# Designs tried in a protein design chat: miniprotein binders against Manganese-dependent 2,3-dihydroxybiphenyl 1,2-dioxygenase (bphC). Part 21

Target 1, 315 residues: Manganese-dependent 2,3-dihydroxybiphenyl 1,2-dioxygenase (bphC), of Geobacillus genomosp. 3 (q8gr45)
Amino acid sequence: MTAEIAKFGHIALITPNLEKSVWFFRDIVGLEEVDRQGDTIFLRAWGDWEHHTLSLTPGNRARVDHIAWRTKRPEDVETFAEQLKAKGTEVQWIEPGEEKGQGKAIRFRLPNGYPFEIYYDVEKPKAPEGKKSRLKNNVYRPSYGIAPRRIDHVNVWTTNPSEIHQWLKDNMGFKMREYIRLNNGFVAGGWMSVTPLVHDIGVMVDPKGQPNRLHHFAYYLDNVTDILRAADILREHDITIEMGGPGRHGISQAFFLYVKDPGSGHRLELFSGGYLIFDPDWEPIEWQEHELQEGLIWYGPEMKPGGPMDDTTEC
Below, E stands for the ipSAE of ESMFold2; O stands for the ipSAE of OpenDDE; V2 stands for 0.75 times the mean of E and O plus 0.25 times the DockQ between their complexes.

## First folded at step 15 (miniprotein)

Design q1 (from m6 with K9Q Q32E K97Q R101E; at its last look DockQ between E and O 0.94; V2 from the best seeds 0.00; counts 0 for: pTM E .771 < .8)
Fold by ESMFold2, look of step 15:
Formats: C-alpha cells, sequence, structure tokens
Structure q1 (fold): chain B 315 residues (1-315), chain A 105 residues (1-105)
C-alpha cells in the first residue's frame, strides 16, 4: 500500500513576543492551552482531535519551525522516510516525545526550503475538568473568544508554484483542486488537498520573490456569523483586520477574515463555509487572468497589491 | 553582468518618463508606458533565462514580474488607475533596488 498523507496536523511557530502571541491565540482566538515543553506552548481548537494543532516557541524573529502532516497509517512515516531519502532528501528523525504529545516523526525541507514534518502517533485530547461535552469525546465550545472548531489549512508563498505543486503531487499525493493560470501560461497559484477540502495547502507565487514564506494558516468556524462575531472581538481589542473586513473567496467559495498575531506577525485566517469534494474524478477548476479578482475576492474588501498583505513571515 | 546594467538603465529611464506623465495628469498614458516598459523588461528576462536557464535570480524576477503585471491588469479592470500606477511604480523601484544591489555585490 502506498504511503498516504491523511491531513494537515499542526503548525509550529516561532514568536519574538511569546506573551503577546499566547494572549492572542489563547485569549482572543480562544484556543485551549493544552501543554508546555520547555519554553514551547501547545494549543488546539475546541474541536481538534489531536494533542495540539498549534505550538508557539520564543525566538528572536518570527519564523515557521515546521508544518506537520499526519499519515493515514503508522507505518507510512517510515515509508515516507525511505522514499524521500531515495530521492535525495535529507531526513531528520524526531524521537517519540521530543515534540510533546507526539510519537516518532520525520522532518525535511521541500526543494524551496519549506520545513515539513510527517508523523502518525499523537495523543488524543482529554477534556479538562468541567469541560466535557455531552456530545461525547470532545470539549464543548468555549463561552469566550472567537472559538474556532478546528485547524483547516495552510497557504504558503514561493518563487515558482508549479514546481512545488508537482513535488507535492509526486511525493505526498496531493491533488490539485483549483489553480490560477495567467494569459502567458504561468501558473501563479494552486490549491491542493488530500482531504475533501478544496485545500489543505495553497501554494502561490510570492509577490516579493522570496522562496519560502508563510502566507497564513487557518482555523475553521462552523458558521459565517461566527466570522462576524470574530470581527467584533478583534475590533474591541484594537487588533487590525487586514484589508478592512471579512469577505468571500471565489476559490474554495469560503468566507474569510485575515488577522496577524500582534506578537509575531504570523497571519491567521478565520475561515468558514466552502465546498467539499467527494467525487474521485472531480476535475480541477482553472481561474484565468481576467477572473483574478473574483477568484481571490468574490466580494468584500478590495485587494491592495503591494500593501500590508504582502508583509508576511519567513519559514 | 551586462544584462543587469541594461535593465537598470531601462528602469531608470522608465521611472523618469512615468513621473513626467503623472505630473502632467496623463494617467492613462502613464499606465500604458509603465506596462509597455514592464513587458519589454519581461521579454529581456525571458531571453536572459534562455541563455542561462540555471539563473535562479533571473527566474525569480521573471515570475514575480509576471504576477505583478497580472495584478496591475486586475487593478486597471477594476478602474483603480491611481492604485495601478502606485503598484507599477513600486514594482519598478523594487526591481531597480534589486539590480543595484546585485551590481554592488
Amino acid sequence: as target 1 above (315 residues)
Amino acid sequence: SPEVRQMLQRIEQLLQRAREMIERGDLDEAIEELLRALREILQALREALERNPEDERVRSMLYRLLWAIALARMLIKRGDYDEAIRYLMEILREILQALEEALES
């Protein structure tokens, strides 16, 4: 059986202001702080079915430590390691427990430098005292904060997206769902998944020509009205909503809100709706250059190329 | 490299002409001049990459410029001519800065 990626598992972030980042993700966004290991703090959304989906580690500059993908089967971790080594990729083994709540894993870099991790074994969350849901094995939604349900996807920037799209297809089994093709034939962006989502990962051309920047990672909210409530919470705390408000993407058809963690500058997308793909022979959607506005922003705030949205964090 | 110096000269000339057109209030002509100049630079980058396909820096500039032109056209279609000019001038300035830094190192 071919080794398979099952889902986007978690993202590990480095922040120059740990206290501010923890305040933002725990108290404003409403993620549950579940554990600590050394100076690293581990968090999850109330509906996440893993020990953590976000970790925050202090450092001198905001960076992505790793983007982690869970395999379908426990033996797939070793199989991915063998396949990547056979193709010349340097693979670092991570021992069980080296990352809190996680079994053995491999870490490696994509050709452009993206720091990836592949793992399987992960501790299941236990509800804190007084927070068990009568809906069985999850905690109930917090009464405070934005309170997203689960981690959803990651979007990254690179110099040549199509090379990374092909690498992801060939080495990790990602399928293209939607993409942008310019008039000259250049593929400027692609949204790929191994799940029914339109994207577990989006890979687009970097407007500043850098090889491996994070655009955003996303947490999912059950309803569009939750995004509107999130906007109110952010404004109450004088946190800038990027582009001035929520909107709707053409790609994925989801509603969105972008906000940077004020402690680090890492961009979070609050994400709701979107369609799901269940058919095995579903064909990718091509967005042409003249459709670029609608593909990126169906309605809502106007994109401002060359503005603050171009400022993101390094991988 | 001589290709880098040629692009530097072209960008400097283009910025000066575009500033003159903007000062006169000829926004439509400024946009057309900037786009024509960027397409000429794009073609030069494409030719340079054909001569040296392993030049990752030229390739990165090429892809960045393709995207920038597409975004500028999006702004023009939306009727945001002032934003289109501001963005095109920013891209040309950043290309100029990158070329100047390459000559100094």
Scores: ipSAE 0.705, ipTM 0.878, lowest interface PAE 1.3, mean pLDDT 90
Fold by OpenDDE base, look of step 15:
Structure q1 (fold): chain B 315 residues (1-315), chain A 105 residues (1-105)
Amino acid sequence: as target 1 above (315 residues)
Amino acid sequence: SPEVRQMLQRIEQLLQRAREMIERGDLDEAIEELLRALREILQALREALERNPEDERVRSMLYRLLWAIALARMLIKRGDYDEAIRYLMEILREILQALEEALES
């Protein structure tokens, strides 16, 4: 049987200011601290079931340690490992518990340098009694702060997005859902998924020509009004909202709010208002160069090329 | 290389001309000049890549420029000429810097 990815699992971040990053993600964003391992803090949204969807580790500089994907089946981890090795990719095995709350996993780098992890076994701890939802199909009571429900997607930038799109398709079974094609045929970005989401991963060209960068990772909120509430919360804490406010992308139909973690500079997208794909024969939607404005901003703040939105972090 | 030096000089001249046009208030002409500069650089990079298809640096620059041109066109289309000029000038400056660094290495 062909190995398959089930979902985007978690992202592990390195931060030069752990205290401030924890303040931001736990206290402002309203992620729940689940566990600690050494100096690493594990967090998740109130609606996340797995052990964590975010980890924060202190380091000398901001970078992504890994982007983790959960398989559909236990045996898929080994199958992926074998397939990757057969294609010449170096694969590192991660022993159970080496990453707290996770079983046996593999880590590897994509050709452009993206650090990926593939796993299946993961703990699903209950919330503490005082924070446990009375509704049994929720993990936590609605959290403090912004309180997103779950992790949603990751967006990464590279020099050659089309090659990465092909790699993700061929090696991990990602499907192209929407993409931008320029007049000369160059695909400048692609939104790909293994789930009914428009994207579990976005891969776009880096305006600065860097090979492997994180533009943002995203948490999902149920309602667009939750995003508006998030904006108020952020401003109450004197945190800058990128581009000055929320808006809606044409691509993915995302209602977005972008904000950088003050501790690390990693960018968080607060996401709502997208659509789901259930068609097994979904044809990818092509956005042409002349449609770029509507694709990037359907309504909301104007994008400023060369502005702060071009900032990325290392991965 | 002599070729890189010539390209640097050319880009500098183009930037200077564009600045003069901006000072005169000839924004449309400035945009055309800057776009022309980018297209010329793009062509040079394509030719370089044809000579060495495995040159990741050249390929990276090529894709970067293709995207930059697309974004500039988007700005122009929406009538944001000031932003378009600013962005194009920035891209050209970055290219100059990259080329200078390449010469020093």
Scores: ipSAE 0.712, ipTM 0.865, lowest interface PAE 0.8, mean pLDDT 93
ESMFold2 (binder alone), look of step 15: mean pLDDT 76; pTM 0.676

Design q2 (from q1 with I91L; at its last look DockQ between E and O 0.92; V2 from the best seeds 0.77)
Fold by OpenDDE base, look of step 15:
Structure q2 (fold): chain B 315 residues (1-315), chain A 105 residues (1-105)
Amino acid sequence: as target 1 above (315 residues)
Amino acid sequence: SPEVRQMLQRIEQLLQRAREMIERGDLDEAIEELLRALREILQALREALERNPEDERVRSMLYRLLWAIALARMLIKRGDYDEAIRYLMELLREILQALEEALES
């Protein structure tokens, strides 16, 4: 049987200011601290079931340690490992518990350097009694702060997005959902998924020509009004909202709010208002160069090329 | 290389011309001049890549410029000429800097 990815699992971040990053993600964003391992803090949204969807580790500089994907089946981890090795990819095995709350996993780098992890076994701890939802199909009571429901997607930038799109398709079964094609045929970005989401991963060209960068990772909120509330919360804490406010992308139909973690500079997208794909024969939507404005910004703040939105972090 | 030096000089001249046009209020002409500069650089990169298809640096720059031109066109279409000029000028300055660094290495 062909190995398959089920979902985007978690992202592990390195931060030069752990205290400030924890303040931001736990206290402002309203993620729940689940566990600690050494100096690493594990967090998740109130609606996340797995042990964590975010980890924060202190380091000398901001970078992504790994982007983790959960398989559909336990045996898929080994199958992926074998397939990757057969294609010449170096695969590192991660022993159970080496990453707290996770079973046996593999870590590897994509050709451009993206650090990926593939796993299946993961703990699903209950919330503490005082924070446990009375609704049994929720993990936590609605959290403090912004309180997103769950992790949603990751967006990464590279020099050659088409090669990464092809790699993700061939090696991990990602499907192209929407993409931008320029007049000369160059695909400048692609939104790909293994779930009904428009994207579990976005891969775009880096305006600065860097090979492996994190543009943002995203948490999902149920309502667009939750995003507006998030904006108020952020401003109450004197945190800058990128581009000056929320807006909506044409691509993915995302209602977005972008904000950098003050501790690390990693960018968080607060996401709502997208659509779901259930068609097994979904044809990818091509956005042409002349449609770029509507694709990037359907309404909201104007994009400023060369501005702060071009900032990325290492991965 | 002599070719890189020539390109640097050419880009500098183009930037100077664009600045003069901006000072005169000829924004449309300035944009055309800046876009021309980018297209010339793009062509040079394509030729370089034809000579060495495995040059990742050249390929990276090529893709970067393709995207930059698309964004510039978007700004122009939107009527945001000031932003387009700013963006293109900054990009060209960055390219110049990169080329200078390449010559010094």
Scores: ipSAE 0.730, ipTM 0.878, lowest interface PAE 0.8, mean pLDDT 93
Fold by ESMFold2, look of step 15:
Structure q2 (fold): chain B 315 residues (1-315), chain A 105 residues (1-105)
Amino acid sequence: as target 1 above (315 residues)
Amino acid sequence: SPEVRQMLQRIEQLLQRAREMIERGDLDEAIEELLRALREILQALREALERNPEDERVRSMLYRLLWAIALARMLIKRGDYDEAIRYLMELLREILQALEEALES
């Protein structure tokens, strides 16, 4: 039986200004604070079932502690550990409860240094009294504000995307859904998933040559118009909307809004719409160089290469 | 190395030439000159990789340059000549810094 990744589970972030990051993610974005362990704060969107989909830990600089992937079966964690060790990857075991709300896990780095975690067992706590939904298929009742439904994907930058695309295919079963191929044949970016999403992870070339950077992670909003409400809320709090507004990607077809956490500089994408892939024989979509504008920005704000959207944090 | 010093000198000359074209308002010519400079650097990087295919620093510079040229072409297709010039000039300054750091290590 082949070990399989089921989904993107959570991202663990380090922030130099915990109070401001918590204000941003909990109070402005509207994630629910579910728990604390030491100085770490655990959050999830109102529709997320897992204990947390985001954690925030104080530190001296903005950093990604780990990007976590849930397996399909509990046994798969040990199988991934054995397979990674056999290929020479250093694997660290995480004991049950070392990260609050989850069971045993493995942590390792990809060849370029991305910090990954693989786990299965996770608590699914109910919402606290007063926040519980009457709808049995919601964890929390919907609240006011931006209030995303669920975590969606991560986008990371590297020096050689194709090597990471291949590694993800070979070692974690990711499938390429859409990619950018330049006129010279260089694959500059790929959008890959193990779910019906167009991407659980995007891996693109870093214009500064850094090997393992986080560009953004994303939370999904149920309605496309929620992106417009999010823009108003951010402006009410004098938080800069990157590129000056929302837009729509050609890749994934989703609507987007980019905003940095003012406490850390980690970028959040608010993400809505788009399509799902249920077809088992999906053929990857190639975007060519002359289609680059449409692939990245179908309409909305114009890209300004070399500007603040090139900012990343240490992955 | 001597090859890096020659490349640095050529980039500096091309930047000066491009600045003169920009001052005259010859934006199309400035863009062509900047792209020509980058293509020559690209060719030098390809040749270095043929000699040492495992040189990760050279490969990283190559991939940065390929991506940057694609983005510059996107800006040109969009008619954003001022932004294309800004981006290409910034790229060449960054390449100069990277080459200077290679000489000092």
Scores: ipSAE 0.710, ipTM 0.881, lowest interface PAE 1.3, mean pLDDT 91
ESMFold2 (binder alone), look of step 15: mean pLDDT 75; pTM 0.648

Design q3 (from q1 with A44M A98M; at its last look DockQ between E and O 0.92; V2 from the best seeds 0.74)
Fold by OpenDDE base, look of step 15:
Order: sequence, then C-alpha cells, then structure tokens
Structure q3 (fold): chain B 315 residues (1-315), chain A 105 residues (1-105)
Amino acid sequence: as target 1 above (315 residues)
Amino acid sequence: SPEVRQMLQRIEQLLQRAREMIERGDLDEAIEELLRALREILQMLREALERNPEDERVRSMLYRLLWAIALARMLIKRGDYDEAIRYLMEILREILQMLEEALES
C-alpha cells in the first residue's frame, strides 16, 4: 500500500522568550498545557486529541523546529522513510519518547529546507480532572481565553512554490485544492490538503525571496463570532491585530484574524468558516492574477504588500 | 559584470525619474516608470536564467519580481496608487541592493 498522510499533527516552535510565548499561547489564546520535557512545553487546543499540537522550546532565535504530519497507518512511517531515502533525502529517526507523547518518527528537510516530521504513534491523554469535558466526544470543557477548538493548517513561503507543490504531491500525496496563477503562468501560491480541508498546508511565494519561511500556523474556531471575541480579548491585552482586524479570504473562504506571538514573532492565524471538500475528483480552483484582490481579501481590511504581513519566521 | 553595472545605472535613472514624477504629482506616470523598471529587470533576469538555468538566486529574484508586479497591479486596480508607488519603490530598492551585493562578490 502507498504510504499516506492523515493530517497535520503539530508544530514545534523555538522562541527567544519562552515566558512570553507561553503567556500568549496558554493564557491568552487559551491552549491547554499538557506536558513538559526539559524546557519544552507542550500545548493543545481544548478539542485536540493528540498529546500536543504545539510545542514551545527556548532558543536564541525564533524558528520552526519541525512541522509534523501523522500517517494513516503505523507502517507508513517506515514506508515514507524508505521512499525519501531512495530519493536521496536524509532521514533522521526519532526514538519513541524523544518527543514526549510521540512514538517512533522521522525528521527530514524538504528540498527548500522545510523541516518536516512524520509520525503515527502518539499518546492521546485525557484532560486532567476538573478540565475534562462531560461530553465524551470532547477532550476538554470549554477553555479559557480565545479557546480555539483544534489546530488546522500551516502556511509556508518559499522562492518557488510550484516545486514544493509538486514535491508534496509526489512524496506525501497532497492534493492541490486552490491556487493562484499569474499572467505568465507562474503559480504564486497553492493550498493543498490530504483531508477534506481546503488546506492542511499553504505554500506561497515569499515576497522577500527567502527559501523556507513560516508565514503562519492556524487554529480553528467553531464560529465567526469566536473570532470577533478573540479580537476583543487580544485588544484587552494590548496585543496588535495584524491589518487592524478580521476579514475573509476568497481563497479557502476563511474568516481570519492574524496575530504575532509577542514572545517569538511567529504568526498565528485564528480562523473560522471555510468549506470542506468531499469530492474525490475535485478540480483545483484557479485564481487568476486579475482575481487576486478577491482571492486574498473577499472583505475586511486592506492587504498592504510590503507591510508587516510579509514578515515571516525561519523554518 | 559590465551588464549588471549598466542595469544598475538604468534602474537608478528610472527611479530618479519616478521620484521626479511623484514630486510633480504625476502618480500615473510614476507608476508606469516604476513598472517599466521592473519589466526591464525581469527581462534581464530571464536572459540570465537562460544562460544559467541552475542559478537559484536569479530564479528566486525572478519569481519575487513576478509576484511584486502582480501585487502592484492589484493595488493599481483598486486605485491605491500611493501604496503601489511605495511598494514598487521598495522592491526596486531591494533589487538594487541585491545587485550591488552581487557586484561586490
């Protein structure tokens, strides 16, 4: 059987100010702290089932340590490892428990330098007593703060998105769902998934010409009104909302709110809405250059090229 | 290379003209001049890439410029001329800096 990715699992971040990042993600965003390993803190949303969806580790600079993907089957990890090695990719094995709450995994870099992890075995700890939901199909009772339900996707920037799109397709089975094609045929960005989500990963051209950057990772909230509540919470804590407020993308139809972790500068997208793709024969939606405005901003704040939204972090 | 120097000089001239146009309030003309500069750079980069298809730096710059032009056009289309000019000038300055660095290497 062909190895398959099931979902976006977690992101591991390095932060130069762990205390402030923890304050932001745990106390403001309302992620639940699950565990610690050394100086690393593991967090998840109230609706996440896996051990963690975010880890924070102190370091000298902000960077992504890895972006992790869970396979559909346990044997897929080995199959991916073999396939990657056969294609000349260096693969590092991660032993069970080396990353707390996770079994045997592999880490590797994409041709452009994105650090990926592939795993299957993962703990699914229950919420602690007092925080456990009475509803058995939830992990936590409603959390404090912004309280997103689950991790959703990652958006990364590179010099040549099409190469990465092709690589993801060929090596990890990602399907193109929506993309931007410029007048000269250059694909400036693509939203790809292995799930019914429009995207588990977005890969776009970096306007600064950097080869491997994180633009944002995203947590999902159930309702648009939850995003509006999030905006109020952020402003109550004197945190800047990027672009001045929430809006809606044409691409993916996401209702978005962007905010940087004040501890690291990593960008978080809080989003709701969108649509799901269930068609096995889904034809990717092409956005043309003249449609770019509506694609990027269907309504809401104006996007300003060259502005703070072009800021990315290392990965 | 002599070619890169010539390109730098040409871009500087175009930027200067654009600045003069901006000072006069001729924003449409300024945008056209800036876009012209970018197109000239694009052409040079394409030619360079044809000579050396494996030059990742050139390729990266080319794709960056293609995206920049698209974004500028988007700004122009929505009537945001001031932002278009600002963005185009920023991109051109960055390219100039990159080219200068390339000459020093």
Scores: ipSAE 0.664, ipTM 0.850, lowest interface PAE 0.9, mean pLDDT 93
Fold by ESMFold2, look of step 15:
Structure q3 (fold): chain B 315 residues (1-315), chain A 105 residues (1-105)
Amino acid sequence: as target 1 above (315 residues)
Amino acid sequence: SPEVRQMLQRIEQLLQRAREMIERGDLDEAIEELLRALREILQMLREALERNPEDERVRSMLYRLLWAIALARMLIKRGDYDEAIRYLMEILREILQMLEEALES
């Protein structure tokens, strides 16, 4: 059997201001703090079905420690390790419990330096009395704050997107769903998935020319109106909403807003709606250069490239 | 290298010319001049990559410029000429800095 990635699992972030980042993600965004290990704090959305989907570790500056992908089967972790090593990728084994709530994993870097992790075994979440959902298939009842349901996807920046698109396809089984092709033939970005989502990962050309920066990671909200409520909550706490407000993407068709964690500068996307792909013969959607405005922002805030939107964190 | 010095000189000249056009209020002309400058630099980067396909610094600049030009054209189509000029000037200044750093290495 061929080793398979099942889903985006979690993202591990380093923050220079842990207290502020915890305030933002736990108290404003409404993620549940579920555990601690040393100085690392583990969080999840109320609807996530893994021990954690976000971790925060203090450090000298904001960075991504790893982006983690869960396999379909437990034996796939070892199979991925062997396949990656055979193709020249350096692979580091992570012992069970080294990351709290998680079994053995491998960590490696993509050709451009993205720090990936592949794992299978994970503790299922447990809610304390008083936070347990009456609905059996939710662990936590909906949280306070913005209260997203689940982690959704990650978008990253690189110098050569096509190289990474091909690498993801060849080594991790990702399928291209939508992409941007410029007039000269350059593929500036691609949205790829192993799930019915339009993207579990988006890979775009970096406007600063750097090889491995995070653009954002995303949590999903059940209703479009939750995005509007999120905007109100952010404004009440004097937190800047990037580009000045929510909008709707053409690519994925989802509603969104972007906000940076004030403690670290890591960008969060709050994401709702969009479509799902169930058809096995899906043909990727090409967006051409003259369609960039509609592809990136169907309506809502006008995109102003450069400036603060181009300032993100390193992987 | 001599090629990098030529690019540096061209960027300086083009920025000065674009500043003159902006001071006169000739926004359409400034945009076209900035776009011509970027396309000239783009062609030089393509030729450098043909000579050394493994030059990741050059490739990074090339792909960055392709994206920047596409975004600038999006702004122009939207009618945001002041924003297009701001963005194009920002990109050219950043390329100037990268080229100066390359000369000192």
Scores: ipSAE 0.696, ipTM 0.869, lowest interface PAE 1.4, mean pLDDT 90
ESMFold2 (binder alone), look of step 15: mean pLDDT 77; pTM 0.695

Design q4 (from q1 with V4I M7L V58I M61L; at its last look DockQ between E and O 0.74; V2 from the best seeds 0.00; counts 0 for: pae O 3.1 > 1.5, pTM O .699 < .8)
Fold by ESMFold2, look of step 15:
Structure q4 (fold): chain B 315 residues (1-315), chain A 105 residues (1-105)
Amino acid sequence: as target 1 above (315 residues)
Amino acid sequence: SPEIRQLLQRIEQLLQRAREMIERGDLDEAIEELLRALREILQALREALERNPEDERIRSLLYRLLWAIALARMLIKRGDYDEAIRYLMEILREILQALEEALES
């Protein structure tokens, strides 16, 4: 009966070039455009089970409007609101329908400023006739193009990761799955989840000392070879692949490809592989300083600190 | 303060020596000099934080520097000596500027 977060639901992005961002996410990445509300465009991967997992809203600069988490039960939204208020967090209620396809929600900021939303009610997929799958449990047929299956996770940067790791554990029930601990004891990053994924959210130290930047959000593809096809599609359209190609992280075992939306600069990870955690008594994996090379890059393009990967958007 | 001014000047001298070593192609010596400068900054940040443990700007700078040193060591272990030097020089300049601003408060 304790209030619980069930999953990462969606991310709402602000873009200074809506037309280019829509071209990138819809036409190149192959997310399904499912709705519009005012100037906001709602998108989803073909296999997502919610109305949308991405929204794009025009604005004067790239920002994150909110990162949204779905609760296990409808009543948990009110329970989280009460618990957060009791701990001093300012909570804003969002009325049903204020965000298309979604019921009531709460929005609040973490101590470092991350904009979070918690909700439950969301419209289920209702594919238009030309998009219906014959396979009943897909609802939508697979999209053309890169065509990720589902939203997967978000990675964010902050000044003191341990404070945020503790906040997420105490207030939203996240469990630590893997983390980096430097020789002097400083925890530089942590990968946390409420699902069997290694992370629904990763929180790492910001190399520029800023409190609340978005490193990336990720969509999942079923097979590693789908990531290779994605690289060909991106190259065909002369879109820069960050770091020069795909590779594999040791942490999470993700087979990754990083690309920025050219309309906004928000970073997308196209992700496959990895492992799942089913054991309730999982012991977190510690990566020590001498293991950083393997933890960050198991194989593929080398990490270049201070380079373009350090440039990212603010929350 | 005089102590902070002396620290900043000492760091600038270490940085200048590292530039001379780079010009001569003495990359391993330049790396050692740059790491020595970073260790002096680390010590100053620790001392400042001991005097004011709630200084979030100093704490953030300390954590940023610890991470930067770990990444530089990763580059050195990988054999990317030119990249390690470029990164160390960049971080030293950024941290020196931030340290000057924070410690003059």
Scores: ipSAE 0.771, ipTM 0.900, lowest interface PAE 1.1, mean pLDDT 91
Fold by OpenDDE base, look of step 15:
Structure q4 (fold): chain B 315 residues (1-315), chain A 105 residues (1-105)
Amino acid sequence: as target 1 above (315 residues)
Amino acid sequence: SPEIRQLLQRIEQLLQRAREMIERGDLDEAIEELLRALREILQALREALERNPEDERIRSLLYRLLWAIALARMLIKRGDYDEAIRYLMEILREILQALEEALES
């Protein structure tokens, strides 16, 4: 049986200011602290079931330690490992508990340098007493702060998106859902998924020509109005909202609000209002160069090329 | 390489002309000049890549330029000429810097 990815699991971030990053993600965003291991703090949204969807580790500079994907089956981890090795990819095994709350996993780098992790075995701890939802199909009671429900996707930038799109397709079974094709045929970006989401991962061209960068990771909120509430919360704490406010992408139909973690500079997208893909024969939607404006901004703030939105962090 | 030096000189000249046009208030002409510069660079990079198809640095610059042109066209289409000029000049400066670094390596 072919190994398969089930979902985007978690992202592990390195921050030069752990205290401020924790303040932001835990206290402002309203992620729940689940556990600690050494100096690493593990967090998740109130609707996340796995041990964590975000980890924060202190370091000298902001970078992504790894982007983690959960397989559909336990045996898939080994199958992926063998397949990657057969293709010449160096694979590092991570022992159970080496990353707290996680079983045996593998870590590797994509050809462009993206650090990925593949796992299956993961703890699903209950919320602590007093924070446990009375509704049994929720983990936590509604959280404080912005309180997103779950982690949603990651968006990464590279020099040659098409190569990464192909790699993700061939090696991890990602399907192209939407993409931008320029007049010369160059694909400038692609939104790919293994789930009914439009994207579990977005891969776009880096305008600064850097090979492996994180543009953002995203948490999902149930309602567009939750995003608006998030904007108020952020401004109450004198945190800058990128582009000056929320908007909607044509691509993915995302209602978005972008904000940088003031501790690290990693960008968080607060996401709502997308659509789901259930068709097994989904034909990828091509956005042409002349449609780029509507694709990037259906309505909302103006996107300014060369502006702060071009800032990324290291992968 | 002599070719890169020549390209750098051409880009600098084009940037200078564009600046003069901007100073005169000839924004449309400035945009055309800047786009011309980008197209010339693009052509040079394509030719270089044909000679060295495995040169990832050249390929990266090429893709970067293609995206930059697309974004510039988007700005122009929406009537944001000031932003288009700003962005194009920034990109040209960045490309110039990248090429200079390539010469020093």
Scores: ipSAE 0.702, ipTM 0.862, lowest interface PAE 0.8, mean pLDDT 93
ESMFold2 (binder alone), look of step 15: mean pLDDT 78; pTM 0.723
ESMFold2, look of step 16: ipSAE 0.738; ipTM 0.882
ESMFold2 (binder alone), look of step 16: mean pLDDT 78; pTM 0.710
OpenDDE base, look of step 16: ipSAE 0.497; ipTM 0.794
ESMFold2, look of step 18: ipSAE 0.736; ipTM 0.885
ESMFold2 (binder alone), look of step 18: mean pLDDT 78; pTM 0.726
OpenDDE base, look of step 18: ipSAE 0.091; ipTM 0.584

